# VH-VL binders against B9 domain-containing protein 2 (B9d2): the designs that were tried, part 23

Target 1, 175 residues: B9 domain-containing protein 2 (B9d2), of Mus musculus (Mouse) (q3uk10)
Amino acid sequence: MAEVHVIGQIIGATGFSESSLFCKWGIHTGAAWKLLSGVREGQTQVDTPQIGDMAYWSHPIDLHFATKGLQGWPRLHLQVWSQDSFGRCQLAGYGFCHVPSSPGTHQLDCPTWRPLGSWREQLARAFVGGGPQLLHADTIYSGADRYRLHTAAGGTVHLGIGLLLRHFDRYGVEC
Short names: E, the ipSAE of ESMFold2; O, the ipSAE of OpenDDE; V2, 0.75 times the mean of E and O plus 0.25 times the DockQ between their complexes.

## First folded at step 11 (VH-VL; framework fv_greziprubart)

Design Gf1 (from Ge1 with heavy chain R52Y; at its last look DockQ between E and O 0.59; V2 from the best seeds 0.00; counts 0 for: pae E 8.5 > 2)
Fold by ESMFold2, look of step 11:
Structure Gf1 (fold): chain C 175 residues (1-175), chain A 123 residues (1-123), chain B 112 residues (1-112)
Amino acid sequence: as target 1 above (175 residues)
Amino acid sequence: EMQLVESGGGLVQPGGSLRLSCAASGFTFTDYYMQWVRQAPGKGPEWVGLIYNKADSYTTQYAASVKGRFTISRDDSKNSVYLQMNSLKTEDTAVYYCARDEYGDWMYAFDIWGQGVLVTVSS
Amino acid sequence: DIVMTQSPLSLPVTPGEPASISCRSSQSLLYSNGYNYIDWYLQKPGQSPQLLIYLGKYRASGVPDRFSGSGSGTDFTLKISRVEAEDVGVYFCMQALETPLTFGQGTKLEIK
């Protein structure tokens, strides 16, 4: 089987108006992918920079997959949360980062969206079950832009992702 | 290795028909909106149309220049999207690309393109 | 339909020098959620287009950091801080706000 090593970090975030931030993350893959080592989800520590400064987490990502095919390529799901002075947490942004398919090092800047109104609970709960389940509570809207109408721009999450590929030159053929 | 591969192009006379196919591999095809874009010789790209995923009822949209003549469909079991082109005109001569729309319900961003297939409409 | 106008249409550049490409839209691409819905693509000779920048400023996977996007509303700029030989090709902006999606006319980058 072909193998993928995803080695890197969730560096931090910029562009959030909140000052105490942490990030929850998870990874989604197709049925042909098996996680050999690492965990499918995690959470950074809280960082409390001054207003306007970057939040820094330097949170390691170290995942090792085997796959029988190219379908279902890994995607990272990111939730940025804020913590107020009373310890209450609120979702500050939600986003997806597609894991690059080429070997080498990559810098990724992942935009996030702040859910508004009826979408907030649905997005927050999707992460609990080991992967996102995006639900649309109202079918009255038509077209691809329905989700954008219920969100506001969040900040940006910055990642450094290294990819090491083994046995992909022959697609699962040994050497 | 994420790929899109178009096929089915060629030479046709005005008024004829062609069906283009685009086969996807290396990603979860059923999650994505898919797009068709064409590029006439020496010109910039022109959007042709799109098809939504199953969650959004496979809804299609078309450029005014092709609406009523072209039909986009998809078969998720074959990881394929199709462009049926009827009543072809000489101005339809172009390289046709299929493209993956990375964040369709958030933004339109075409992060994966096929190699393109030439369609020539001439008498 | 939103019209996208690029300038310049031809851009000869000495290797190692910066380059700047402008794109103007006929209406604002700044959506109420705070993002500008514009993409930039590069089409190298004999190849299909490739995504460089989306939402006006975010680099696509594998795009070097010498590429940057800026601007808001109706005026947008793609900058290359130091042009390399591999950057030769035609650059297109595309508005991503609403269908029909529309492209600029293109800017041909050449090295001299």
Scores: ipSAE 0.012, ipTM 0.647, lowest interface PAE 8.5, mean pLDDT 82
Fold by OpenDDE, look of step 11:
Structure Gf1 (fold): chain C 175 residues (1-175), chain A 123 residues (1-123), chain B 112 residues (1-112)
Amino acid sequence: as target 1 above (175 residues)
Amino acid sequence: EMQLVESGGGLVQPGGSLRLSCAASGFTFTDYYMQWVRQAPGKGPEWVGLIYNKADSYTTQYAASVKGRFTISRDDSKNSVYLQMNSLKTEDTAVYYCARDEYGDWMYAFDIWGQGVLVTVSS
Amino acid sequence: DIVMTQSPLSLPVTPGEPASISCRSSQSLLYSNGYNYIDWYLQKPGQSPQLLIYLGKYRASGVPDRFSGSGSGTDFTLKISRVEAEDVGVYFCMQALETPLTFGQGTKLEIK
């Protein structure tokens, strides 16, 4: 089987108007992918930027996958949440970014959108408590045009991701 | 590796028909919109059309220059998108590319392109 | 249709020097969600176009940080901080706000 190591961190986020931020994340893969080590979901600590608009999390990502195919390449789902002075949390933005397919180190900037209206509840439901299962945006909110209409610009989540590939040559894949 | 591979190009006479295929691999094809873009020799790219995914009812859109003559379809079971070209004109001569559209995530960003296939319409 | 106008059309650059390409749209590409729907693509000689920048300022995966996009509304700029030999090709801007999707004329970057 081919192996994929995803090693990196969720560095932080910029461009959010909220003061205290944390990130909920999940990794989505196809059925042909098996997680050998690591966790498919996580949550960063809360950070309140004191200087500038950068929230720092430095949250580690360390995943080891085995796969029999290339279908369903890993993608990262992100939810940025804000916490007010009373401890109440609200969604500040959501986004997706594909895990790079080229070996090496990558810097990723993932733009986010914040849902407007009732869509916030729908997005929250996308994260199923019964496991590290995340619904893709198109299953949550049908139609990319509607997606545009019911979202506003969020900030950007910054990630550093290293990708290691093993035995992909056996599947005729040139990396 | 994620990739798209076009096929079915070639030489055809004006008024003729040709069907292009684009085979996807390395990603969940069913999740994405697919685009066709063409590029005439020495010219810039020209958008041809798109097809939505299943969630959006496989809706299609076309450039005015090809509307009524070209049809885009897809077969998710084969991870393929197609471009049926009818009533071909000499001005349709171009390299035709299929591209993956991150419309669902990134809104019309074509992050994966095929190698392109040449279509020559000539008498 | 939205018209995309690039300048310059030809850009000879000395390796190591910066480069800048302008793209102007006939109407604002700033959508109500706060993002600018413009992409930048590079077509290297003999190759297919490849995505460099999406939504005006975000680098695609694998794109070096020497590439940057800026601008808002109708005026956008692609910058290369230090041009390398591998950057040779034709650069296109594309509006992704609405169909039909439209491209700029292209800017041919060459090494002096």
Scores: ipSAE 0.020, ipTM 0.643, lowest interface PAE 5.8, mean pLDDT 86
ESMFold2 (binder alone), look of step 11: mean pLDDT 93; pTM 0.948

Design Gf2 (from Ge1 with heavy chain R52H; at its last look DockQ between E and O 0.61; V2 from the best seeds 0.00; counts 0 for: pae E 4.2 > 2)
Fold by OpenDDE, look of step 11:
Order: structure tokens, then sequence, then C-alpha cells
Structure Gf2 (fold): chain C 175 residues (1-175), chain A 123 residues (1-123), chain B 112 residues (1-112)
């Protein structure tokens, strides 16, 4: 089978008004993808920026996939959470970031959105159980407009991702 | 590699009909809106129309210049989107592109384009 | 319809020098969610358009960091910090706020 190795890190985030931030993440793939090593989800430590607005996590990502096709290329789902002085956590933003398909090292800036209104209700509508997955199919009635109407701009998550491809040509998978 | 490949272009007389196809590969086609954009020779791109995904009931929208004449459809089982062009006019002459709309993530950002197919309407 | 106006229409640039392209919209592209719904595309000679910048300031995958987008409301700018030969082509802005989607006239970047 063809192999994809995703090596990198969630560097940090900027543009958030909250002082203490951490990131929950998940990797989404098609059914034809098999995880050989690594974990499909994780959580960074909390960082409280002392200088500037950059929260630093330097959270490693190390995923090894086998695949028989290009459909369902890996995508990262990101949730940025804030923690207050009492330890209470709230969603500050969510977003998706496609894993690059070109071999090499990539710097990615992933914009995020935050739900408007009640956080509890928004989370219930936006996420499904079993991991950090955004519920798209059940929340769309008028396409992009619905998404726009119920979200506000969040900050940006910064990632460094390296991509290694193996045996794509051998197994008839074209990149 | 994620790609879109258009086909079905060619020469047609005014008043004629033509059907363009766009085949998608390398990504989950069913998740995305698809767009048609055309570009007349020496001109900038012109939006033609869009079709939503299944989750959004395959709703379509069209530019005023093609509304009533053009129809966009899709077949998710074939990872394909189509542009049926009827009552063609000389001003419809253009390279036609299909493009993927990152609706789920970025909304109306065309991050993948086909190579384009030439449609020439001439007597 | 939202009218997108680019300037300049022709941009001759010496390699290594910076370049700047302006795009103005007839109405604000800043949505209530705080994002500007404008994209920048590059069409290299003989190729299809390719996405450079989306939502006004975010680089698409594979786009070099010498490209940057800025602006808000009705005035937007695409900047290239150091122009390279491979940057030759026609640059288009596009509003993605509402249908019909509309493009600017295009800016043809050429090497002097």
Amino acid sequence: as target 1 above (175 residues)
Amino acid sequence: EMQLVESGGGLVQPGGSLRLSCAASGFTFTDYYMQWVRQAPGKGPEWVGLIHNKADSYTTQYAASVKGRFTISRDDSKNSVYLQMNSLKTEDTAVYYCARDEYGDWMYAFDIWGQGVLVTVSS
Amino acid sequence: DIVMTQSPLSLPVTPGEPASISCRSSQSLLYSNGYNYIDWYLQKPGQSPQLLIYLGKYRASGVPDRFSGSGSGTDFTLKISRVEAEDVGVYFCMQALETPLTFGQGTKLEIK
C-alpha cells in the first residue's frame, strides 16, 4: 500500500483575546486510510503568553498512514480552548486545515471560527461524539450563509507540517 | 493528487447545445460545492454558477447572463459535475473551468481548478 | 452586483523588487463574522487560475510567504515582497461575499 507520513507540530496560535489557550485536535481521513502509527487525536498543554499574543504549544504530530487511494486525504480539525483562572474551559475557535499533498515541509496558517450564542448549544450542534469532528451535514440549510451567520472570526492556528510519501507510484496511486 | 478534469467542449453553432463534464479525483467530492467559471479570450474570469452538495440539497445558482439557458447538475456516484448549455450564443465562447469550493472550511475559495475546456460558439 | 476594481492593470516589475496590487470593492466585503470575503488568484501563462490568498490574508497551501494579502472593508492589497520570474501572470481579486461572485479586471505582472 501507499504510505503517508505526516510529521510536524502545532506551533501555536495568534489573534485570540483569551490569555490562556490550548488546542484539541483530530485527524480525519477517508475510509481507505489506515493509521499505522500515531494517534488520531490529541491535546496541547495550556500556554499563557507573557509577551505578545502568541500562544506556544509546540505540540508534535506524528502520523503514519497506509492508503489505497487519494480520496479522503487527511485533514486536521482544530479546537482552540481558553482556560480561565478558575480552570473553566470554553471554546475560543474551531477550524479545519488540509494536510498538504506535496512532499516536503509546509507552514500552515489555519483560520478559526467561534460559534455565536450559547457555547453549550453551539458545541452540541457543531461537534459529534467520538472525537473532534465538525458536524456539517446536519447544520447546513442554506450553504455558506448558514455557516457565516452563526460564527465569528477567531484567531489563527499555526502549524508546521512535513509530508513524506512512499510507494505511491508502485501501487498505482498518483499524486 | 487532487484534480478536476473538464471535458465535452468544442465548436457549436448559435442556438445549439453542449454539455460539459467535470470529473473529480483525489478528494471527497461529495463534501464540496462545485463552481463553474468561464473566461472569454483575452478577458478575465466570469462566474457562471454553482451547485451545492447533498447536505445542502444540491441547490444551484446562476449568473444572470446564463440563467434559464444553463443547468448545473452533479452525480456524486461518479464524482462529476456537469454544465448543460442550451441556446448558446456567440458571447458564450470561452474556456470553461470547474472549480472546487472549499465550502466546508473556507467558503467560496476555489482552491482546485480544472485545466479548462474551450467552447466556441460560431456560425 | 459587487464591482471589483483592480489597479494597476499592467505591472512591470524588476526581479527582486516588490510589487503591490490594489483591489477595491463597490461595497464592503467585511462580513458580520469579522472576515473579509475576498480571494486572490494567479493565472500563469497558459494555465488555469490558482488560489493565492483567501479571506483577504490567508495563504493557500503551497503559496510562498513572499505573497501577502491585507486590507479590510472595500480596500485590499496583494503584495509580493520580492518578485520572481515564476510570478509572471495575471492576478485577479474575487469577492466571495455574495452571488454573483465577481472578479476584478486582472493585473498583468510582467518582468522588465
Scores: ipSAE 0.207, ipTM 0.771, lowest interface PAE 3.0, mean pLDDT 87
Fold by ESMFold2, look of step 11:
Structure Gf2 (fold): chain C 175 residues (1-175), chain A 123 residues (1-123), chain B 112 residues (1-112)
Amino acid sequence: as target 1 above (175 residues)
Amino acid sequence: EMQLVESGGGLVQPGGSLRLSCAASGFTFTDYYMQWVRQAPGKGPEWVGLIHNKADSYTTQYAASVKGRFTISRDDSKNSVYLQMNSLKTEDTAVYYCARDEYGDWMYAFDIWGQGVLVTVSS
Amino acid sequence: DIVMTQSPLSLPVTPGEPASISCRSSQSLLYSNGYNYIDWYLQKPGQSPQLLIYLGKYRASGVPDRFSGSGSGTDFTLKISRVEAEDVGVYFCMQALETPLTFGQGTKLEIK
């Protein structure tokens, strides 16, 4: 079986107006992927920026997968949350991006969208119990206007993702 | 390796029909929105249309220049998207690309493109 | 339909020097959520297009940091801080705000 190590970190976030931030994250893969070590989800600690507007987490990601094919390549889902002085948490941004497909170290700048109004409630429900999922509208939906209408631009999450591949040579041209 | 491979191009007379196929490999096809873009010789690209993923009920949109004549469909079991082109005109002569769009309704960013197939419509 | 107008249409550049490509839209691409919905693509000779920049300023995976995007509203710029031989090709902007999605006419970057 081919193997993938996803080794890196969620470095931090910029561009959020909130002052105390943490990030919940999850990784989704296709059915042919098996997690050999690590966990598919996690949460950073809270950071309150001391200088500038950047929250720093330096949160490690260390996952080892086996796969029988290239379909279902890992995808990261990110939720940035703010915490007030009473410990109450509010979703400040949601974003998603693919794990890069080439070996080596990659820097990713992931845009986020802040949910508004009732869509905020729907996104919060989708995140209950862990790993993020992209919320699908429950009515007929055309184009991006439905998602955009219910969101505002959030800040950016910065990641450093290292990718190590083993035994992918047997999936050459035929993969 | 993530790939898109178009097929089914060629020479067709005006008024004819042609069906293009685009086979995907190396990613979970069912998660992605798929796009068709064409590029006439010596000109810039022109958006043809899109088809949403299963989660968004496979809805489609088309450029005005092709609406009513072209139909986009997909078969997730075959990891394929199709462009059925009817009532072809000489203006439809172009290289046709399929493209992947993961973000769909959040934005239209085409991160993987096929190599394209030439469709020539002439008498 | 949103019209995208690029300038220049031809851009000869000496290797190692900066390059700048402009794109103007007939309507603002700044959506109410605060993002500018514009992408940049490069089509190298004999190849299909490849994504460089999305949402006006975010580099796609694997794109070198010598490429940057800026601008807001109707005026956008793609900059290459130091042009390399591999950067030769045709650059297109595309508005991603609304369908029908529309492209600029292209800027051919060549080495002098």
Scores: ipSAE 0.332, ipTM 0.757, lowest interface PAE 4.2, mean pLDDT 84
ESMFold2 (binder alone), look of step 11: mean pLDDT 93; pTM 0.948

Design Gf3 (from Ge1 with heavy chain M107L; at its last look DockQ between E and O 0.50; V2 from the best seeds 0.00; counts 0 for: pae O 3.6 > 2)
Fold by OpenDDE, look of step 11:
Structure Gf3 (fold): chain C 175 residues (1-175), chain A 123 residues (1-123), chain B 112 residues (1-112)
Amino acid sequence: as target 1 above (175 residues)
Amino acid sequence: EMQLVESGGGLVQPGGSLRLSCAASGFTFTDYYMQWVRQAPGKGPEWVGLIRNKADSYTTQYAASVKGRFTISRDDSKNSVYLQMNSLKTEDTAVYYCARDEYGDWLYAFDIWGQGVLVTVSS
Amino acid sequence: DIVMTQSPLSLPVTPGEPASISCRSSQSLLYSNGYNYIDWYLQKPGQSPQLLIYLGKYRASGVPDRFSGSGSGTDFTLKISRVEAEDVGVYFCMQALETPLTFGQGTKLEIK
C-alpha cells in the first residue's frame, strides 16, 4: 500500500483575545485510510502568552497512514479553547485545514471561527460523537451565508507540516 | 494528487447545446461545493455558477448571464459535476473551468482548478 | 453586483524587486464576522488560475511567504516582496462575499 507520513507540529496561535489558550485537534481521513502509527486526536498544553499575542504549543504531530487511494486525503480539525482563572474552558475558535498533498515542508495558517450566541448551545453544536470532531465537518449548514451569520472571526492557528510519500508509484497512486 | 479534469467542450452553433463534465479525483468529492468559471479569450474569469453538496440539498446558483440556459448538476457516485449549456450564444465562447470550493459553507475559495475546456460558439 | 477594480493593469517588474497590486471593491467586503471576503488568484501563462490568498490575508497551501495580502473594507493589496521569474502571469482579485462572485480585470505581471 501507499504510505503517507504527516510529521510536524501545531506551533501556536495568534489573534485571540483570550490569554490562556490550548488546542484540541483531530485528524480525519477517508475510510480507505489506515492509521499505522500515531494518534488521530490530541490536545496541547495551555499557554499564556507573556509577550505579544502568540500562544505557543509546539505540539507534535506524527502520523503514519497507509492508503490505497487519494480519496479522503487527511484534514485537520482544530478547536482553540480558552481557560479562565477558575479553570473553566470555553471555545474560542474552530476551523479546519487540509493536509498538503505535495511532499515537503509546509507552513499552514488556519483561520478559525467562533460560535455566536449562548455558549451552551453553541458548544453542543460544535461537537459530534463525543470526541473533538467538529459537527460542521460532517454536517453543513444550509448555505455559506447562514453559517457566516452564526460565527465571528477567531484567531489563527499556525502549523508546520511535513509530508512524506512512499510507494505511490508502485501501487498506481498518482500524486 | 488532487485534480479536476473537464471534458465535453468543442465547437457548436449558436442556439445549440453542449454538456461539460468535470471528473474529480484525489479528494472526498461529496464534501465540497463545486464551481464553474469561464474565461473568454483575452478576458478575465467570469463566475458561471455553483452547486452545493448533498448536505445542502444540491442547491445551485447561477450568474445572470447564464440563468435559464445553463444547468449545473452533480453525480457523487461518479465524483463528477456537469454543466449543461443550452441556447448557446457567441458570447458564451470561453474556456470553462470547474473548481473546488475549499471551504464550502465558510468561504468561496477555489483551491483546485481543472485544466479547462474550450467551448466555441460560432456559426 | 459588486464591481472589482484592479490597478495597475500592467506591471513590469525587475526580478528581485517588490511588486504591489491594488484591488478596490464597489462595496465593503468586510463581513459581520470580521473577515474580508476577498481572494487572490494567479494565472500563469498557459495554465489555470491558482489560489494565492483567501480571506484577504491567508496564504493558500504551497504559496510562498513572499506573497502577502492586506487591506480591509474596500481597499486591498497583494504584495510580492521579491519577484521571481515564476511569478509572471495575470493576477486576479475576486470578491467572495456574495453571489454573483466577481473578479477584477486582472493585472499582468511581466519581467522587465
Scores: ipSAE 0.124, ipTM 0.750, lowest interface PAE 3.6, mean pLDDT 88
Fold by ESMFold2, look of step 11:
Structure Gf3 (fold): chain C 175 residues (1-175), chain A 123 residues (1-123), chain B 112 residues (1-112)
Amino acid sequence: as target 1 above (175 residues)
Amino acid sequence: EMQLVESGGGLVQPGGSLRLSCAASGFTFTDYYMQWVRQAPGKGPEWVGLIRNKADSYTTQYAASVKGRFTISRDDSKNSVYLQMNSLKTEDTAVYYCARDEYGDWLYAFDIWGQGVLVTVSS
Amino acid sequence: DIVMTQSPLSLPVTPGEPASISCRSSQSLLYSNGYNYIDWYLQKPGQSPQLLIYLGKYRASGVPDRFSGSGSGTDFTLKISRVEAEDVGVYFCMQALETPLTFGQGTKLEIK
């Protein structure tokens, strides 16, 4: 069995107008992937002060997988949420990032899409095949329009992701 | 290392057919849309078409210049995408690339490209 | 179809100096969601094409900070703040707004 160790952090976010932000995250893998340690999902704390327009979380990611092959490679999904003074939460941005497949340290800047109207609740709940699949997709639009017409540009989530690969020699990966 | 490797290029006469293959390695092929792009000698690149992933029912789109003559298919069990080219014309002479589409319909961004294969259509 | 017009087509530069490559689209690439749907690619000599910039301003993984993208609507610029020998190659812009996806003609950057 080949092994993948994903160690890093969700550093924070920029470009959101809300001042009380947190991030829910999850990792999607194929059926041939077994989690040896860590958890597949988590949530940052709320950052109520922002330093220079940045929500700063430094939320650790520490996952250890075993896998039979390259199918189902991990992909992160990210939800940036705002919280008002009454504790009400609203999805401020949705994005997803690939987990790099090469060993070493990677800096990732993940764009987000801010859902509009009823899509806010759908996007908060939707996730299929390592990316979003809307529960009640609008079939009037096809291709890119099905997402773009129901969202606005959101802020950016910043991550630092390190990969350690072991026993990938049979797949042509030197680790 | 993530790789795309095209094969099946060569010389063919006008009206002929050719099938290109693109084999993927080092990433989760089944999650991604795949694209074909071609570049005629001395010209800029030209988009050929795309095929979506299983979650989006493997649907395809084609450039008008190739629609009805070219067919894109994929086999997720072999991590491969294919371009079947029929009724070839001299204008189809180009280097053909396959590419991975990082975000699919959220945005079109081709983050991995093959080295390309030459297709020459001449008498 | 959206026509992408790239300039210059050939760009000799002195190492360490800035470089700037322009793309103009025949219609706006700014979608109503607020993103500009334009990508930039580099093909170095003897290498596969590589993505540099997407959504007009986001650097792809592994792309150094000296590369930046800017512009909105129909006019877009790729800037290299200090050109290095490794930056030699052909640069392409591509509109990613709608199919058929369309490319600029390319800019060959070379060290003089």
Scores: ipSAE 0.637, ipTM 0.847, lowest interface PAE 1.7, mean pLDDT 86
ESMFold2 (binder alone), look of step 11: mean pLDDT 93; pTM 0.949

Design Gf4 (from Ge1 with heavy chain M107F; at its last look DockQ between E and O 0.58; V2 from the best seeds 0.00; counts 0 for: pae O 4.1 > 2)
Fold by ESMFold2, look of step 11:
Structure Gf4 (fold): chain C 175 residues (1-175), chain A 123 residues (1-123), chain B 112 residues (1-112)
Amino acid sequence: as target 1 above (175 residues)
Amino acid sequence: EMQLVESGGGLVQPGGSLRLSCAASGFTFTDYYMQWVRQAPGKGPEWVGLIRNKADSYTTQYAASVKGRFTISRDDSKNSVYLQMNSLKTEDTAVYYCARDEYGDWFYAFDIWGQGVLVTVSS
Amino acid sequence: DIVMTQSPLSLPVTPGEPASISCRSSQSLLYSNGYNYIDWYLQKPGQSPQLLIYLGKYRASGVPDRFSGSGSGTDFTLKISRVEAEDVGVYFCMQALETPLTFGQGTKLEIK
């Protein structure tokens, strides 16, 4: 049985106009993957950067998987939320990034999309554990417009992800 | 690791048919759009078409140069995408790649490519 | 169809020096959501293309920091801050805004 250890952090975010930001996250894997240790989802603390500064969370990710096969490689889903002075929260950006498949340390910059109108509820429901293709396709638009017209470009989430692979040699993967 | 492996290429006469296969491994195939791109010898890539995932009803789109002659299909139970090429012309001679489309209609980015198969249409 | 025009078509470079490749689209790739829908690919000799940059400026996984993308609207640039021998090959831009997806003609980067 092959093993993957994902050790890293959600460093922070840039490019959001909202203040007081936090990030909800989740990791999605296929049915052949079993979590041996760690937690599949979490939430950062709120950070309130000054204008032009990066929001910093330094939120650790420490996950250990066993897998029976190569299908269902881990994917990270990210929701950036803003919080106002009354504690009310709004989804400021939805993004996703794939855990790299090569061993070593990786720096990832994940683009996000800020939902508009009714898509806020749909993207919130798709958060953590859902894929980007969970949105209902009852829109009159075709192709790319059904996603792009209902969102605006959001900020960027920055991650540092380290991978350790063990016992992948039977699948032709060099650790 | 994540892989795409094309097969089914070769030499065919004008007016003939070929079916290309692309087998995927190392990712959740049913979640992704799949693309076909071809590259004639010494030239830049040319988009052939796409097939959407199950969530988006497996719909397809094609370049004008192949529409009506080529058909893209997929079998999620076999983690495979196919390109059926009919009424082949000498202009269809190229290396054919399948590619994974990471974000689909959110934005098109081909993050995994196969090694390609050569299709030669010659009399 | 959106036409993508690259320049230069051939780019000899001394190792360690910077390189810059331009791509112009026949219409704006800046969508109303605020993103520029352009990707950059490298095809090394005898290999399939590999993704370098997506959405105009985001590096794909495993792509070194010496690669960067910039530009907006119709004019885009791929920069390599210090060219290394492994960077040789043909560079393509691709518009990712709408189907049919279209590529530039390519820029062949060679070591002089």
Scores: ipSAE 0.434, ipTM 0.800, lowest interface PAE 3.2, mean pLDDT 85
Fold by OpenDDE, look of step 11:
Structure Gf4 (fold): chain C 175 residues (1-175), chain A 123 residues (1-123), chain B 112 residues (1-112)
Amino acid sequence: as target 1 above (175 residues)
Amino acid sequence: EMQLVESGGGLVQPGGSLRLSCAASGFTFTDYYMQWVRQAPGKGPEWVGLIRNKADSYTTQYAASVKGRFTISRDDSKNSVYLQMNSLKTEDTAVYYCARDEYGDWFYAFDIWGQGVLVTVSS
Amino acid sequence: DIVMTQSPLSLPVTPGEPASISCRSSQSLLYSNGYNYIDWYLQKPGQSPQLLIYLGKYRASGVPDRFSGSGSGTDFTLKISRVEAEDVGVYFCMQALETPLTFGQGTKLEIK
């Protein structure tokens, strides 16, 4: 089988109004993808920016996949959470970004949106339990307009991702 | 490699009909909105229309210039999107592109384009 | 319909020099959610358009750091910090705020 290594880190985030931030993340793939090593989800530590608005996490991502094809290419789902002085957590933004398909090192800036209105209800509508997975595939939406109406701009999550491909040519998979 | 491949173009007389196909590969086609964009010779791109995914009930939208004449459809089982063009006019002459809307649920951005197929409407 | 106006329409550039393309919209592309719904595309000679920038400032995958998008409301700019030979082509802005989606006239970047 062809192999894909996704190696990198969630560097941090900017553009959030909240002070203490952490990120919950998940990697999603098609059914033809098998995780050989690594974890499909994780959570960064909490960081409170002292200078500027950059929260630093430097959270490592190290995934090894086997795949029979290109369909269902990995994508990262991100939830940025804030923690208040009492330790209470609330969603500050959510988003997703596709893992690059070109071999090499990539810098990714992932825009996020934050729900408006009831955070609990919005979160329940947007995510599936068991990880930071968007529910858009299982619900009826009106497209981008739905999110436009119920979300506001969040900050940006910054990632550094390295992609290594192996045996794609051997198994007739072209990238 | 993620790609889109258009087919079905060619020469047609005014008033005629033509059906374009766009075959997707290398990604989960069912998750994405699909767009049609055309480009007349020496001109900039012109949006033709879109079709949403199953989650959004396969709803469509069209440019005013083609509304009532063109129909966009998709077959997820074949990873294909189609553009049925009826009552063709000379001004419909263009290279037609299908494009994947990468972030359809969030905003419109066409990250994958087909190579394009030429449609010539001429008497 | 939202009208997108680009300037200049022709942009001759010496390799290594910076380039700047302007795009103006007839109405604000800043949505209530705080994002600017504008994309930038490059169509290289003999090729299909390719996405460069989305939501005004985010680079698409594989797009070099020398490309950057800025602006808000009705005035937007695509910048290339150091133009390379491979950057030759026609650049288009597109508003994605509302249908119909509309493109600018295009800016043809050429090497001097």
Scores: ipSAE 0.072, ipTM 0.735, lowest interface PAE 4.1, mean pLDDT 88
ESMFold2 (binder alone), look of step 11: mean pLDDT 93; pTM 0.947

